# VHH binders against FYVE, RhoGEF and PH domain-containing protein tag-77 (tag-77), part 4

Target 1, 198 residues: FYVE, RhoGEF and PH domain-containing protein tag-77 (tag-77), of Caenorhabditis elegans (x5lx76r375to572)
Amino acid sequence: KLHYAAVEFLKVQNNYVQYLKEMAVLYPEYMERFGKRVGRDLLASHNGHENVVLQIKKIMVQILPIHEMLLKEIDKVCSNWDSRYPNMSKTIGTFADFLKCCQPFLDNKADFLNKLLQLRNEDKEFDEATYMFETEVFKRGKKGAVIQQLDQVHQNFMRYKLLMLRYSEYLIDDCDEKEKAQEAIQKLENVTQAVNQK
Below, E stands for the ipSAE of ESMFold2; O stands for the ipSAE of OpenDDE; V2 stands for 0.75 times the mean of E and O plus 0.25 times the DockQ between their complexes.

## First folded at step 1 (VHH)

Design c07 (framework vhh_7zox_3; at its last look DockQ between E and O 0.05; V2 from the best seeds 0.00; counts 0 for: pae E 14.9 > 2, placed apart)
Fold by ESMFold2, look of step 2:
Structure c07 (fold): chain B 198 residues (1-198), chain A 121 residues (1-121)
Amino acid sequence: as target 1 above (198 residues)
Amino acid sequence: DVQLVESGGGLVQPGGSLRLSCVASGFTFSNYAMGWVRQAPGKGLEWVSDISSGGSTGYADSVKGRFAISRDNAKNTLYLQMNRLKPEDTAVYYCARSGYLKYWTSPFDYAGQGTQVTVSS
């Protein structure tokens, strides 16, 4: 029902923030540690360009604080939940325009995938370190390769629109919360159109 | 507001056991990795144990095999079962929430007021 729909935002956002931390912090840090152990700089420039792991990190560190703030606000809404006064729509609507921050990643996703695949094919120690990171960090309930996890940015964006539609369906008609829900859905739709321009 | 309330400390003989509890409020407990840190008299904070949101556990070498961390998400409660206690386990024990979700990846972002554990003969 309505509380369960609200809690789904928390579950989705929690998983997404964890993904952002894994890519922005844990993966680069793991590659540095592994590199020191084997005497290699696994994050060195590749083909005259900054290492793709660092390129991804730079984008993820721009996204992460926004999503950490959203997680904190969603957590507050769920922890103080009163079904008589549902209040998730303002939180989602306030942050909807910030979801545009994913655009640089989406613009470059295919390039990041190709660069990661190329580097893993050309550098055996990079490939081993990435495999070890995948198995150490994702071993339980987080199955997937680093490559598959790049899809999380796109998937998460689409999830908010769907979550907001479901939440809105459980709201009483002709109330402030439902009106704010429609505003949030419109903002999410507008961001979707901007993303799909390319 | 995030609140962590520890209990279950006390005075025990060497070789004895204690079970610490930490009741959490102000956040969705089941989504966070939780841990125990301790501070012996005149010393800095020492990581003791942690448990991920999914139940995976880690232990400091000094307590491995003697302490067991667990959580009850329905009660928003974190536990530390401490067995075969030694005088060097004497410390204030703090319940802590990870600064990163799901897995403990120090530093922590919140801790309680602590509960005193004293092991003496």
Scores: ipSAE 0.000, ipTM 0.158, lowest interface PAE 14.9, mean pLDDT 80
Fold by ESMFold2-Fast, scan of step 1:
Structure c07 (fold): chain B 198 residues (1-198), chain A 121 residues (1-121)
Amino acid sequence: as target 1 above (198 residues)
Amino acid sequence: DVQLVESGGGLVQPGGSLRLSCVASGFTFSNYAMGWVRQAPGKGLEWVSDISSGGSTGYADSVKGRFAISRDNAKNTLYLQMNRLKPEDTAVYYCARSGYLKYWTSPFDYAGQGTQVTVSS
């Protein structure tokens, strides 16, 4: 059970890194390639403002390396797992503060959402290209509109806390790891409150 | 077990032509966008051309009007017809599978072992 809880971190983090790559690389590239097919730059600036897809890309490119590093550390914990000496809490606790790297995205999320909705309503080729991209994502075994995927950054905060709570529940009472798990949960809660409050 | 096997490379004189082939196995070929990428001696990887699952094509500016990409879904084969070859086309050419199904994206998932193309007098 405990080991299964630890492995769930790996699955969640791998999925999130794939999502970040999707927004940082795959979606912008898909829009560029679709634009070349229809003879138009779908990512062009509008009214002197940079296209929202490129604005999102700039932020995601900054977030991605931190989460790739976390994935590597979680994978290390799982690859060397020994249920007699559980050790996920130190990894999650160490990275909790670095999760604030997504603050610029969260500060701009409502604006990004509104700009994407406007662009999809006003530019039918952009809308079609985005729909086709979403269809490709669905065929690869993932779901969700690009708009819904913008919530992944906030949802990922909540997932770490839930995963740590589940992990902690399977630990033996009064063991060192349970105390470390509680510390990591508190750090995650503090980061989430700081992000939501300011 | 995805496999991509290139062939058709060789030595040609400037102005000559070559046709590269890539036989794919281990996946549903018709569902994937496919591409050709090349690496010249001492240089990085350069995208050359791609073809979507629906047959729409893209080309690097350096090869437009000279190269033609095509596919035969019945034979699981990707082709690159290279005309009016220049010394700067000298490179190892790799067949690659797109990271997404319909349109070419980077990074690609898989690439073959490559085939050498040398354009020299």
Scores: ipSAE 0.014, ipTM 0.449, lowest interface PAE 7.0, mean pLDDT 85
Fold by OpenDDE, look of step 2:
Structure c07 (fold): chain B 198 residues (1-198), chain A 121 residues (1-121)
Amino acid sequence: as target 1 above (198 residues)
Amino acid sequence: DVQLVESGGGLVQPGGSLRLSCVASGFTFSNYAMGWVRQAPGKGLEWVSDISSGGSTGYADSVKGRFAISRDNAKNTLYLQMNRLKPEDTAVYYCARSGYLKYWTSPFDYAGQGTQVTVSS
């Protein structure tokens, strides 16, 4: 059970890194190539501002390396797992200090959402390209998947605390790891509160 | 030179199954999305299924739940498992490569010579 809880971190982190890659690399690249094919720059400035896809890309590109690093660390922990000596808490606790990297996105999430919705409504070719990305690359099978996925940063932000809580439930009382887990949880809580206050 | 060679087609009764294979050469298979398209008699090309380099799959509504696409990068081979075949599935099936790298799927830039699938009583 404890090992399972540890592996859940890996699963979640893998999925999240994939999401970040999709938004940082795959989606922009898809739009660029689609545009080239149809002879139009779909990532051109809109309403006098940088294209929202590129704005999102810039932030995601900054976040991605940090989460890739975390993924590697989680993977190491899981790969060398010993239930007699659980040790996920240190990794997560340390990572909690880096969660601030998500702040720029979170601060602008609503704006990104609105811009993206507006762009899709105003530019049918952009909308079609995005739809094709959603259905043929994302394989989500529904329109609006990209927009909905913007919430993943915040959702995953919250998931870490939940994962740690579950992890902690499987730890033996009074073990050193449980104390560390509590510390990590507290750090995550502090960061979460700080983010939510803005 | 890019080459795609399909196999596995044949005649089957309705409700039967077939497994198509496509062997790719002349490019880094693992970097490309691959797919299947088909052409029924008197009809145009129809997209059937595709799979990204990362393994994400897509299916036409007409084949969802019946067909399964997969790939073996080590063998440079694309597969299409077709179950519960219907007469409407009768077509020449073509293996196709995406014109773009990685998770890009459409449009396809290369296709094989095709393999005939006939579903008939």
Scores: ipSAE 0.000, ipTM 0.230, lowest interface PAE 13.0, mean pLDDT 87
ESMFold2 (binder alone), look of step 2: mean pLDDT 88; pTM 0.893

Design c08 (framework vhh_7zox_3; at its last look DockQ between E and O 0.01; V2 from the best seeds 0.00; counts 0 for: pae O 13.8 > 2, placed apart)
Fold by ESMFold2, look of step 2:
Structure c08 (fold): chain B 198 residues (1-198), chain A 125 residues (1-125)
Amino acid sequence: as target 1 above (198 residues)
Amino acid sequence: DVQLVESGGGLVQPGGSLRLSCVASGFTFSSYAMGWVRQAPGKGLEWVSDIYSGGSTGYADSVKGRFAISRDNAKNTLYLQMNRLKPEDTAVYYCAAETYGLWDSSYPLDEYDYAGQGTQVTVSS
């Protein structure tokens, strides 16, 4: 059980890094390529402001390297895993405070949603390109619409806390790893609380 | 223009070995969790093994200790070394790519982000 709980961190983090890449890299690139085929810049400024896709990209590009580093560390822990000497807690605890890097996104999530919906209503080619991205790049539309994916940043915070609680449940009491797990859980609670205030 | 092309299957005696390869093209191989799933005649799909972008691996209990998965991101190639093969390992083996690493034996092959057409492995005396 303890090994499966540790591997769940890897699965969740891999998914989240891919989500960040989808929003930071793949979606803007798809819109650029689609736009070239139809002779338009789909990422041009909208109503005197930078295109919402580029605004999202700029924040995700700041978040992505932190989470790629966390993924590498989680992968290292799982690759060298020995259930006699569990060691996930230090990695999660070390990165917990850095996870607040998403705050600029969360502060602007409602605005990004509104701007994305507005642009899709006002620009037929942007709307079609976004639909095609959802269909061809997301799991053939099964991951839902781009607008529904904006919630992933907040949901990801909730996942780390849940994962640490489950991992800690399988640890033997009164060992160094259990103590480090409680420290990591406390850090995650503090970050979750700060994030939820917004 | 996505392709996953499996090779290395064939007929082998019980106790023998095979090495499967899967060459990928048309997508960013290094960004995906890669895996092998198999389907015996008349049976459902069974997850066999997976490997994440950083090298972490998982195995079904039925193959643990006998199979070894690996990947070469520079060559866009996934491998499965299969040792001490048993008649129960007879199946079509599919290479699959999955963005979220969600491996489920009840998951239809079409539900993976990408999957190959499969290579037959037959273990028989």
Scores: ipSAE 0.000, ipTM 0.278, lowest interface PAE 11.0, mean pLDDT 82
Fold by ESMFold2-Fast, scan of step 1:
Structure c08 (fold): chain B 198 residues (1-198), chain A 125 residues (1-125)
Amino acid sequence: as target 1 above (198 residues)
Amino acid sequence: DVQLVESGGGLVQPGGSLRLSCVASGFTFSSYAMGWVRQAPGKGLEWVSDIYSGGSTGYADSVKGRFAISRDNAKNTLYLQMNRLKPEDTAVYYCAAETYGLWDSSYPLDEYDYAGQGTQVTVSS
């Protein structure tokens, strides 16, 4: 059970890193390729304002390396797992503060949503390209519409606390790891409060 | 069973016109991006034109302004109107389908979701 809880972190983190790659790399590249085919730059600036896809990319490329590092550390914990000596808490606790890297995205999420919806309504080639990208993502996995996927950033950082709570519940009372789990949970609470303050 | 059947090729003089058709069956035609690719004698495969499910179109620089791609989803048919034909347009023309709608002219026909058997276009005096 405890081992299952630890492996859940690996699955969640792997899925999130794939999502970040989709938004940082695959979606912008898809829009660029589609634009070349139809003879238009779908990611062009308008009135001196950078295209929303590129604005999102700029933030996602800052978030991605942090989560790739976290994935590597979680994988190391799972690959060397021994339920007699559980050790996930230090990894999550160490990275808790770095999870604030999503703050610039969350601060601008509503604006990004509105700009994406506006572009899809006003630019038919942009809308078609986004739909085709969504079709490719659905065909290859259970990823939703780009608009729905923007919720993944907020949902993912909320997941760490839930995963830690479940992990802690499977630990023996009064063990060293349970104390470390409580410390990691407190750090995640602190990050949540900091991020949600506007 | 999926099938793409091209027709409308033939012999035409330089400056003439031809209209190619491709009738699709065995898949949901309206959901696919459709296109035309060609292979000239002794040359590699060249992308000619795409039309996406929502109607956006793209053309190779070599045919832009002379060719027009269109589709009729009710008839599961793809068209290529070829105007002001040149000897350099001589090739076998293939109808192709892909869900993504991102054809790279460097990909062989067997890497598309579906491709037809081709129709010969010869432009000579």
Scores: ipSAE 0.089, ipTM 0.524, lowest interface PAE 6.1, mean pLDDT 83
Fold by OpenDDE, look of step 2:
Structure c08 (fold): chain B 198 residues (1-198), chain A 125 residues (1-125)
Amino acid sequence: as target 1 above (198 residues)
Amino acid sequence: DVQLVESGGGLVQPGGSLRLSCVASGFTFSSYAMGWVRQAPGKGLEWVSDIYSGGSTGYADSVKGRFAISRDNAKNTLYLQMNRLKPEDTAVYYCAAETYGLWDSSYPLDEYDYAGQGTQVTVSS
């Protein structure tokens, strides 16, 4: 059970890294390619401001390497897992200090959402391209999937604490790892509170 | 089954007022951006107003300052207060639900997540 809890970190982190790649690389590139095909720059400035897709990209590109690094560390822990000596807490606890990297996105999430909605409403070609991306690339086949994905950063941000709580439940009482887990949970809580207060 | 039922339409004189209601059932009303779209005779669909789950509102330029959209999540009801009505406001008004509040005048009604059957509003002297 403990091993399964550890592997869950890996699964979640893999999915999250994929999400970040989609927003940082796949979506912008798709829009660029689409624009080229139709002879229009779909990522051009809109209403005198940088295109929101590029704004999101800039932030995601900064976040992605940090989470890729975490993925590697989690993978290492899982690959060398010994249930007699569980050791996920150190990795997550250390990472908690870097979660602030998500703050710029979280602070601007609402603005990004509004801008993206506005752009899709004002530019039919942009909307169509985005829709095609949502249906052909995101594999979710749902209108508005890109917009929905903007919530994933916050959701995953909150998931770390939940994962650690579940992980901690499978640890033996009074073991060193359980203490470390509690410390990690506290760090995550502190960071979460700080982020949510803004 | 999902259902949106509009009511409150009718015949009014220019300068008059109407209040439209839309009762939703069969889906989580509070999770959707809700809006009103209208279709005038011989014209396509036109976005009128929307309200997001968080309460943010938007209005078409043609109705801004005259119309007010609101919602009661406890009653699963969407409202549109229409004041200072003009002949140009004559149309069938549809209640529509959109997960992310994407409103496009080129969209037919069936492109929205959910839409009602509409209520007729006629402004005439």
Scores: ipSAE 0.000, ipTM 0.232, lowest interface PAE 13.8, mean pLDDT 88
ESMFold2 (binder alone), look of step 2: mean pLDDT 84; pTM 0.855

Design c09 (framework vhh_7zox_3)
Fold by ESMFold2-Fast, scan of step 1:
Order: sequence, then structure tokens, then C-alpha cells
Structure c09 (fold): chain B 198 residues (1-198), chain A 122 residues (1-122)
Amino acid sequence: as target 1 above (198 residues)
Amino acid sequence: DVQLVESGGGLVQPGGSLRLSCVASGFTFSSYAMGWVRQAPGKGLEWVSDISSGGYTGYADSVKGRFAISRDNAKNTLYLQMNRLKPEDTAVYYCAVDFLGSSWYEADYDYAGQGTQVTVSS
């Protein structure tokens, strides 16, 4: 039971890292290739302002490495799992503070979403390219739309806390790991609250 | 208030056709991607098709070549033309809009209507 709860972290983190890679690397590259096909730079600046896809990319490339490191550490915990010595809490607790790296994205999320939706409404080639990218993502076993998934960054904070609560429930009352789990949960709550106060 | 009202389902013989409609209200219909999802008896939700605000379409492999999604922004209406229906298409069909954002690993629609039953039986 406890091992299953630990494996859920691996699944969630792997999916989130894939999302970050899509926003940081694959989507911008797809838009560049599609632009060459239609003879236009779909990511060009307008009125001296950088294209919103590139603005999002710049923030996502800062977030991605932290989550790749977290994924690697979660994978180590799961691969070396021993229910007699559960140890997920140290990994989650250590990375809780680093999750603040997403703050610049969250501060600008509403503006990014509005700019993306406006660009899709005003530029038919941009909208077509974005939808074709979403279709390619779906072929690889993902079912969401790029634009609507900007809230994925915020939702991921809530997932960590829920996963930790479920994990903690399976621990015995007085073990060291349960105390560490409670500490990690509190750190996640503090980070989430700090982020949400904006 | 946001509302989605599906219609057009019914009983049809294998190989037959049906056209589903969904009338939307309470939001700027033309600004959002819309889709159809279905739920067969005893199974989870399966994404069927979607259409962007610009009219670009996607389809699940199971329905590609047989189903056609379209929209009429002036009427706030979404359509699904279903051709060469199979018993495997039997399901409740839901109209859906995604306001907040879907999970990359699952189909996740924010609001769906009450659904319309499609039964394909000889």
C-alpha cells in the first residue's frame, strides 16, 4: 500500500516533467518548424514585445531542471524501496523550497494566457500550428490542449501535498518518517500559501 | 451561467448515421476550443474529437474517418456527424469546454452538459 503511494509520486512527476519539456522545448521548436512551412516566423516580436511563447519558454527553462532533478530523486526512492525504511519525505521536503522557482510564471500566468488566446484568435496560422502541436502531443498519449494547460504549474503544487497526505496516512504513528512527512507537508503548505498570496 | 445542452442521440442500426448538436450559453463560445467525450457502459470517459476556436479539428483513432466535428459560432452550436456507426460507439456523448486547462496525461474538461445517449444495436 505504502509502496503504491510512493510510486504515485513517480507517475505524477514524470507527467509534469513531460509537460514542462513540451512548453520549454517542443512547442517553441514546433512553432518554428511550422512557420518555415508557411513562410512566416510565427514567434516574431510584435510592437517591440517578445512573443508570448518565447516569454513562457524563458521561464519554463528555469523550472524544468529543478523538476528533472526531483524526478531523478523520486525514481531513486522508488527503485530502492524498502517499506521497513520509507524515505520519500526527505526528497519532497528538500525540494519544497525550490518549487518557488515557478513564482515568475505564476505572477504572469493570467497575462500569458490572455496573450496566447488573443494571438490564437488574431493569427490563423499560429492557431493552426498550436492545434497541430496539440494533436502530436495527443498521439503520444497526452489528451490536453496547450493553451488550457497553463494552470498545470499551479495544479502541480496541490498534487504534491495530496500525494504526501496519502503517503503519510499509510505510515505508523510514531516512526521518524511520519514526522518528516508532516514537516514536508507543512513546507508545501507554506510555499503554496506564499505563491497564492499574489 | 454556463450551460451546454446536447441533443440528437438515439437508437441506430450498425452502419447508420446520427448528428449530435450542443447549444452553448453563458460564455464567449467563439473564443474556446470545444470537444466531444463519451462514456460507454461501465467504462471511463473517452475523448472523441475536438475543434479549436479557429476551426482546426482532432479525432481519436477509433473514430477517425467516420466522425466529423464542426461548429457554428453565430449559433453557439457544436456538432458531431457520426457515420458508419458500430456497436462499439454505444455511449453517452457529452459536449465539453475546457476553461482552466487539462492534465497532460488525462482528458480533463471543466464543464460538460447532461449528455445524449447513442445506442448502436441490431
Scores: ipSAE 0.000, ipTM 0.137, lowest interface PAE 13.3, mean pLDDT 79

Design c10 (framework vhh_7zox_3; at its last look DockQ between E and O 0.02; V2 from the best seeds 0.00; counts 0 for: pae E 8.9 > 2, placed apart)
Fold by OpenDDE, look of step 2:
Structure c10 (fold): chain B 198 residues (1-198), chain A 119 residues (1-119)
Amino acid sequence: as target 1 above (198 residues)
Amino acid sequence: DVQLVESGGGLVQPGGSLRLSCVASGFTFSDYAMGWVRQAPGKGLEWVSDIYSGGSTGYADSVKGRFAISRDNAKNTLYLQMNRLKPEDTAVYYCATGWYPLEDTFDYAGQGTQVTVSS
């Protein structure tokens, strides 16, 4: 169970990186290519403002490298795993200090959602292109999946606490790792509280 | 320990209504997306609805316009108002953390509550 919990971190982090890449790279590039095919810049400024897709991209490209680094660290921990000496807590605890990098996204998420909804409502070609991305590339199979992805990024940000709670439950009482796990959980709690207060 | 406890299930006639509740404990409820999933006899797990920490909601096409998800963070409680129920809505309904599409799963779920729609 403990090993399973550790491997779950790797799985989750892989998927999180995928979520970020989809918004930072795949979606913008798809829209650019689609626009070229139809002879229209779908990422052009809208109502005098930078296109929301590009706004999201700017934030995501800043977050992505940090999470990729974490992915590498988690992978190392899992690859060298010894159930007699579990050691995921240090990695997660250290990472907790870097989670603040997600603050700009979290602060602007609601605005991004609204802008995307508005743009899709006002520009039918943009809406169609986005829908095709959602169904053919994004592989979510339903309209609105891109918008939901923003919530997924937020959800996964918060998910680390749950993962650590589960991880901690499988640790032996009074072991050093359990203490470290609790410290990591507290760090994550502090970060999430700080984010939610804004 | 994380606990999710469902209630409100039962037997109803087609066209009827039920309201499910879920009380959460063991974690900071308000921080997480919560949702409902269901499993009908002989079928796999089906996502029903989610409500994210920010209040945004999602619904499966099969329940859109009939079901409404809500949460009370002060009470650590998740709700599912089910209206215009159909026989095909018959299932065990589970309170769960928000659905992860790439993983096709959730982190935690309750024991479930039975909903039966039958004439």
Scores: ipSAE 0.616, ipTM 0.807, lowest interface PAE 0.9, mean pLDDT 93
Fold by ESMFold2, look of step 2:
Structure c10 (fold): chain B 198 residues (1-198), chain A 119 residues (1-119)
Amino acid sequence: as target 1 above (198 residues)
Amino acid sequence: DVQLVESGGGLVQPGGSLRLSCVASGFTFSDYAMGWVRQAPGKGLEWVSDIYSGGSTGYADSVKGRFAISRDNAKNTLYLQMNRLKPEDTAVYYCATGWYPLEDTFDYAGQGTQVTVSS
């Protein structure tokens, strides 16, 4: 039970890092390749502003390194796991304060959503390229999957909290690791509150 | 299209071994966590094992110590070495990617390969 709860952090973090790479790297690259085939720059400025795909990329590049470091630390904890000496709480607690790095994305999520919808409505080739990315490369196979994924940054805080609560349930009461788990949960609650105030 | 093709199933006696393979195409295999799930006759899906891009592995308690998951990124192939097989391991085994533990869902799974453990 305790080891499986710890490994769930690794599953969640790996998927989240992959999401960040998909939005920061794969999506812009796909749009460039599709644009070359069609003879258009699908990432050109739109209405006098930088293309929304590039705006999202800039923010995701700021977030990604923190989460890659967290993934590596979680992987180390799982690879060296000994259920007699559980030790995930320090790793999660240490990185909880840095999770606020997502704030620029969260502050702008509604704007990014609106800009993506507008661009897809106004540019038929951008819309087709995004649909093809969603079905063939992003692996969703659903119209609007890129739009739906904008919520992943918000929802990821809930996943860490749920994982920590489950992990804590399997720890012995009144032990050092459980005290560290409660500290990490409190940090995650504080970050979630700060994130939701806008 | 994303395609996952399982093979290596068959009929074995209790205590025997099988090695399952899953050849993947249509996505960057090395970037994704991969896993095995199984469905016994008349039952729902059961998570068996997964392996992450960083090399860490996870196993269900029922198979821990008997099964070993591995991957060969150069061949786009996922493996499951199954040792000391028991009748309760009888199931269709599916290769999967995009497993989300809290959502209990996959983005993709293959058609499956049958494993039957019978005296």
Scores: ipSAE 0.015, ipTM 0.306, lowest interface PAE 6.4, mean pLDDT 81
Fold by ESMFold2-Fast, scan of step 1:
Formats: sequence, C-alpha cells, structure tokens
Structure c10 (fold): chain B 198 residues (1-198), chain A 119 residues (1-119)
Amino acid sequence: as target 1 above (198 residues)
Amino acid sequence: DVQLVESGGGLVQPGGSLRLSCVASGFTFSDYAMGWVRQAPGKGLEWVSDIYSGGSTGYADSVKGRFAISRDNAKNTLYLQMNRLKPEDTAVYYCATGWYPLEDTFDYAGQGTQVTVSS
C-alpha cells in the first residue's frame, strides 16, 4: 500500500519527463521534418519574433535535466524500497526548490497558448503538421494534444503535493518519516504559492 | 480491417508516364496522411511523396517537378502521377500511411506495385 504510493511518484515523474522530451525534442523535430517535405520552414521567425514552438523548446530544455535527475532519484528510492524504512520524503523535499525551474514557462504560458492557437488558425501547413504529430504520438500510446499538454507543467506542481499527502496518510505508524513528509509538503506548498503569485 | 491496395505499375520507356492508385479501406481515409515509398532493387526503402489530411504535399528531391501526389477522399483513393520517368525510378512502389519521428519509418499495408523503366 505504502509502496504503491511511492511507486505513483515514479509513474508521474516518468510521464512528465516523457512530456518534456516531447515538447523539447520530438515536436520541434517533427515540425522541421514536415517543413522540409513541404518546402517551407514551419519554425521560421516572423517579423523578428521567434516561433512559439522554439520559444517553448528553449524553456523545456532547461527544465528537462532537473526532472531527469528527480526521476533517477525517485527510481533509486523505489528500487531499494523497504516499507519498514520509508524514505521518499527526503528526495521530494530536496528537489522541491528546484521545481521553480518551470517559472519561465508558467510566466509565458498564456502567451504561448495564444500564439499556438493563432498560428494553427492562420497557417494551415503548421496546423496540419501539428495534427499529424499529435496523431503519431497517440498511435504510440502517448497522449499528444499539444495545446492540452501545456497545462501539464502547472498540473505537475499540484500532483507532487497530492502524491506527498497520499504518501503521508500511509505513514501513520512512522513518526520520523511522517514529520519529514510534512516538511516536504510545506516546501511544495511554498513553491506552489511563489509560482502562482506571478 | 485496414487495407491498402496499389495498382498502375508496369513497364515504361524512359521519359514515359505512369499513374499509380491506392484504394484504402477499413479506416477514415480523409483523417490520415498518406504517402508513397519505394524500394529499388538491392536498396532500402526511400520516401517519395506525402499528402496530408489538409492537402499539403511534400516530395523527395529526386522526384520534385516530375511526380504529383493527389487524393480523392470521396473515393478513398491516393494517386501518384509519375512523369518524365528515369531508369533510376525503377522500384516497387508502396502506398503508405503514418510517419513516426522516433523510428524514421512509414507504416504501410499494401503489397506494392512494380514500376520498371527500361527500353
């Protein structure tokens, strides 16, 4: 039961890392290759403004390494799991401060959403390429609606706190780890509060 | 069940023309990107042309200006008009659907149609 709560962190983190790779690598690559095939650069700058896909990519490539490190540490906890000595709280608590790395994305999320919607409405080749990318991602068993996935960065913040709350509930008979869990929860709350103030 | 049936291949002289057809069934044809890939004797698969659900088209540099891809969504049919054919165009041509960026490959369900460009 407690172990299943810990494994939920691994599942959530693995899914988020895959999403970050999708936005940082796969989507830009797909758009570039589609553009080469139709004889047009779909990611070109317009009126001196960088393409929104590349703007998102630049932020995602900064976020990705932090979350890959967190995934590795969560995997270590789960691989060496012993319910007599639960130890997820230290890992989550240590990485809580680094979760602010998504602040640049959240600061620009509304603008990115509006630019993507505008580009999809005004550029039919861009829209078709994005639709084809989403279709290919879906066929591979991943959810690939790019616009809907922009919410994943904010949702990820909320998920860590919820996961820690559920984990803490199963620690009722372990005073030391439960205290550490409460400290990690407070750190996550502080990060969420700071992020939501901008 | 998904099925793609190619036709229209044959023997043609250099400089000649052929029109390939692919009849699709078992899926909503209009929602899918469709394409042509070919395999020349002793070589691997080569992408030839794509046409996407909204009508955008792409061509390999080797065929650009000579081949034209089109689709008829009402007939669930994909076409490849091949003009100014060269011996180098000799290959089995496959009707294909989908492109997977992680694997750089096409899925296809057709058996292919042989195109031979020779005197």
Scores: ipSAE 0.012, ipTM 0.394, lowest interface PAE 8.4, mean pLDDT 82
ESMFold2 (binder alone), look of step 2: mean pLDDT 84; pTM 0.854
ESMFold2, look of step 5: ipSAE 0.013; ipTM 0.391
ESMFold2 (binder alone), look of step 5: mean pLDDT 84; pTM 0.856
OpenDDE, look of step 5: ipSAE 0.358; ipTM 0.684
ESMFold2, look of step 8: ipSAE 0.007; ipTM 0.357
ESMFold2 (binder alone), look of step 8: mean pLDDT 84; pTM 0.854
OpenDDE, look of step 8: ipSAE 0.477; ipTM 0.743

Design d01 (framework vhh_8dlx_2)
Fold by ESMFold2-Fast, scan of step 1:
Structure d01 (fold): chain B 198 residues (1-198), chain A 121 residues (1-121)
Amino acid sequence: as target 1 above (198 residues)
Amino acid sequence: EVQLVESGGGVVQPGRSLRLSCAASGFTFSSYAMHWVRQAPGKGLEWIGNIYYSGSTFYNPSLKSLVTISRDDSTNTLYLQMNSLRAEDTAIYYCARGEYTYWDTEYFDYWGKGTLVTVSS
């Protein structure tokens, strides 16, 4: 079952990269296309500030490349898997510090949620377009509402430690990989504590 | 009635390229994400990639350099372009309408019956 634990990293990372692309690319594109159909710019400035969808996009675009790189490295581990020489821990450990790239999003998450809720309440066409995006992309994918799915950034961050703990459980005691797994878990814990202290 | 019909399969020599088509009917094609999935003989299902209604594409990282997915909403047709075909690309290729999930396997509500691609000299 060690190999299946390793494959879970690939599934989780692939799903998260899709989520980041949905927020960075698909949601803004959907709002632009819907706006063109109804004759309005749904991404226009609101209350003198940049539209929250574009604010989120700017941060997601910074996060996406790091996670695309991690996905490629996880895929290499899984594609060349040999249970005699398990090697997921080096990849996760190497990327642990770079996972802090989500910090700007987490720092602004409450503000983004409040701005999205306000904009949806004040602009009926924006609300309708967002609901249709949720129905066509998120809810059909069983992901739920945009506001609720903004929690995925923090939840995904927590998932790496859980995946590493499961992976480590299937490793033989006293093997080199188990020590590397413990090191990677500690690095993930340190990053999590740094993020949660703000 | 929702229908998905794949075509373009057959016997092809190693190193060649092949384009598969999927003709969709019975629903608003332009509103749905579409997927390609394959199954090699005696193996499980392997997700190839998808294309959203916006035209954005996402690929299985193991296959990204070898395939391109596109769509023509005016003709309700989905395409899979495959390059540098290898013997291990021999499989039944399925067109599927559905959704991608965050933490689970991809969910597909409608599938075509598939088209067989055999890579052999």
Scores: ipSAE 0.000, ipTM 0.129, lowest interface PAE 15.5, mean pLDDT 81

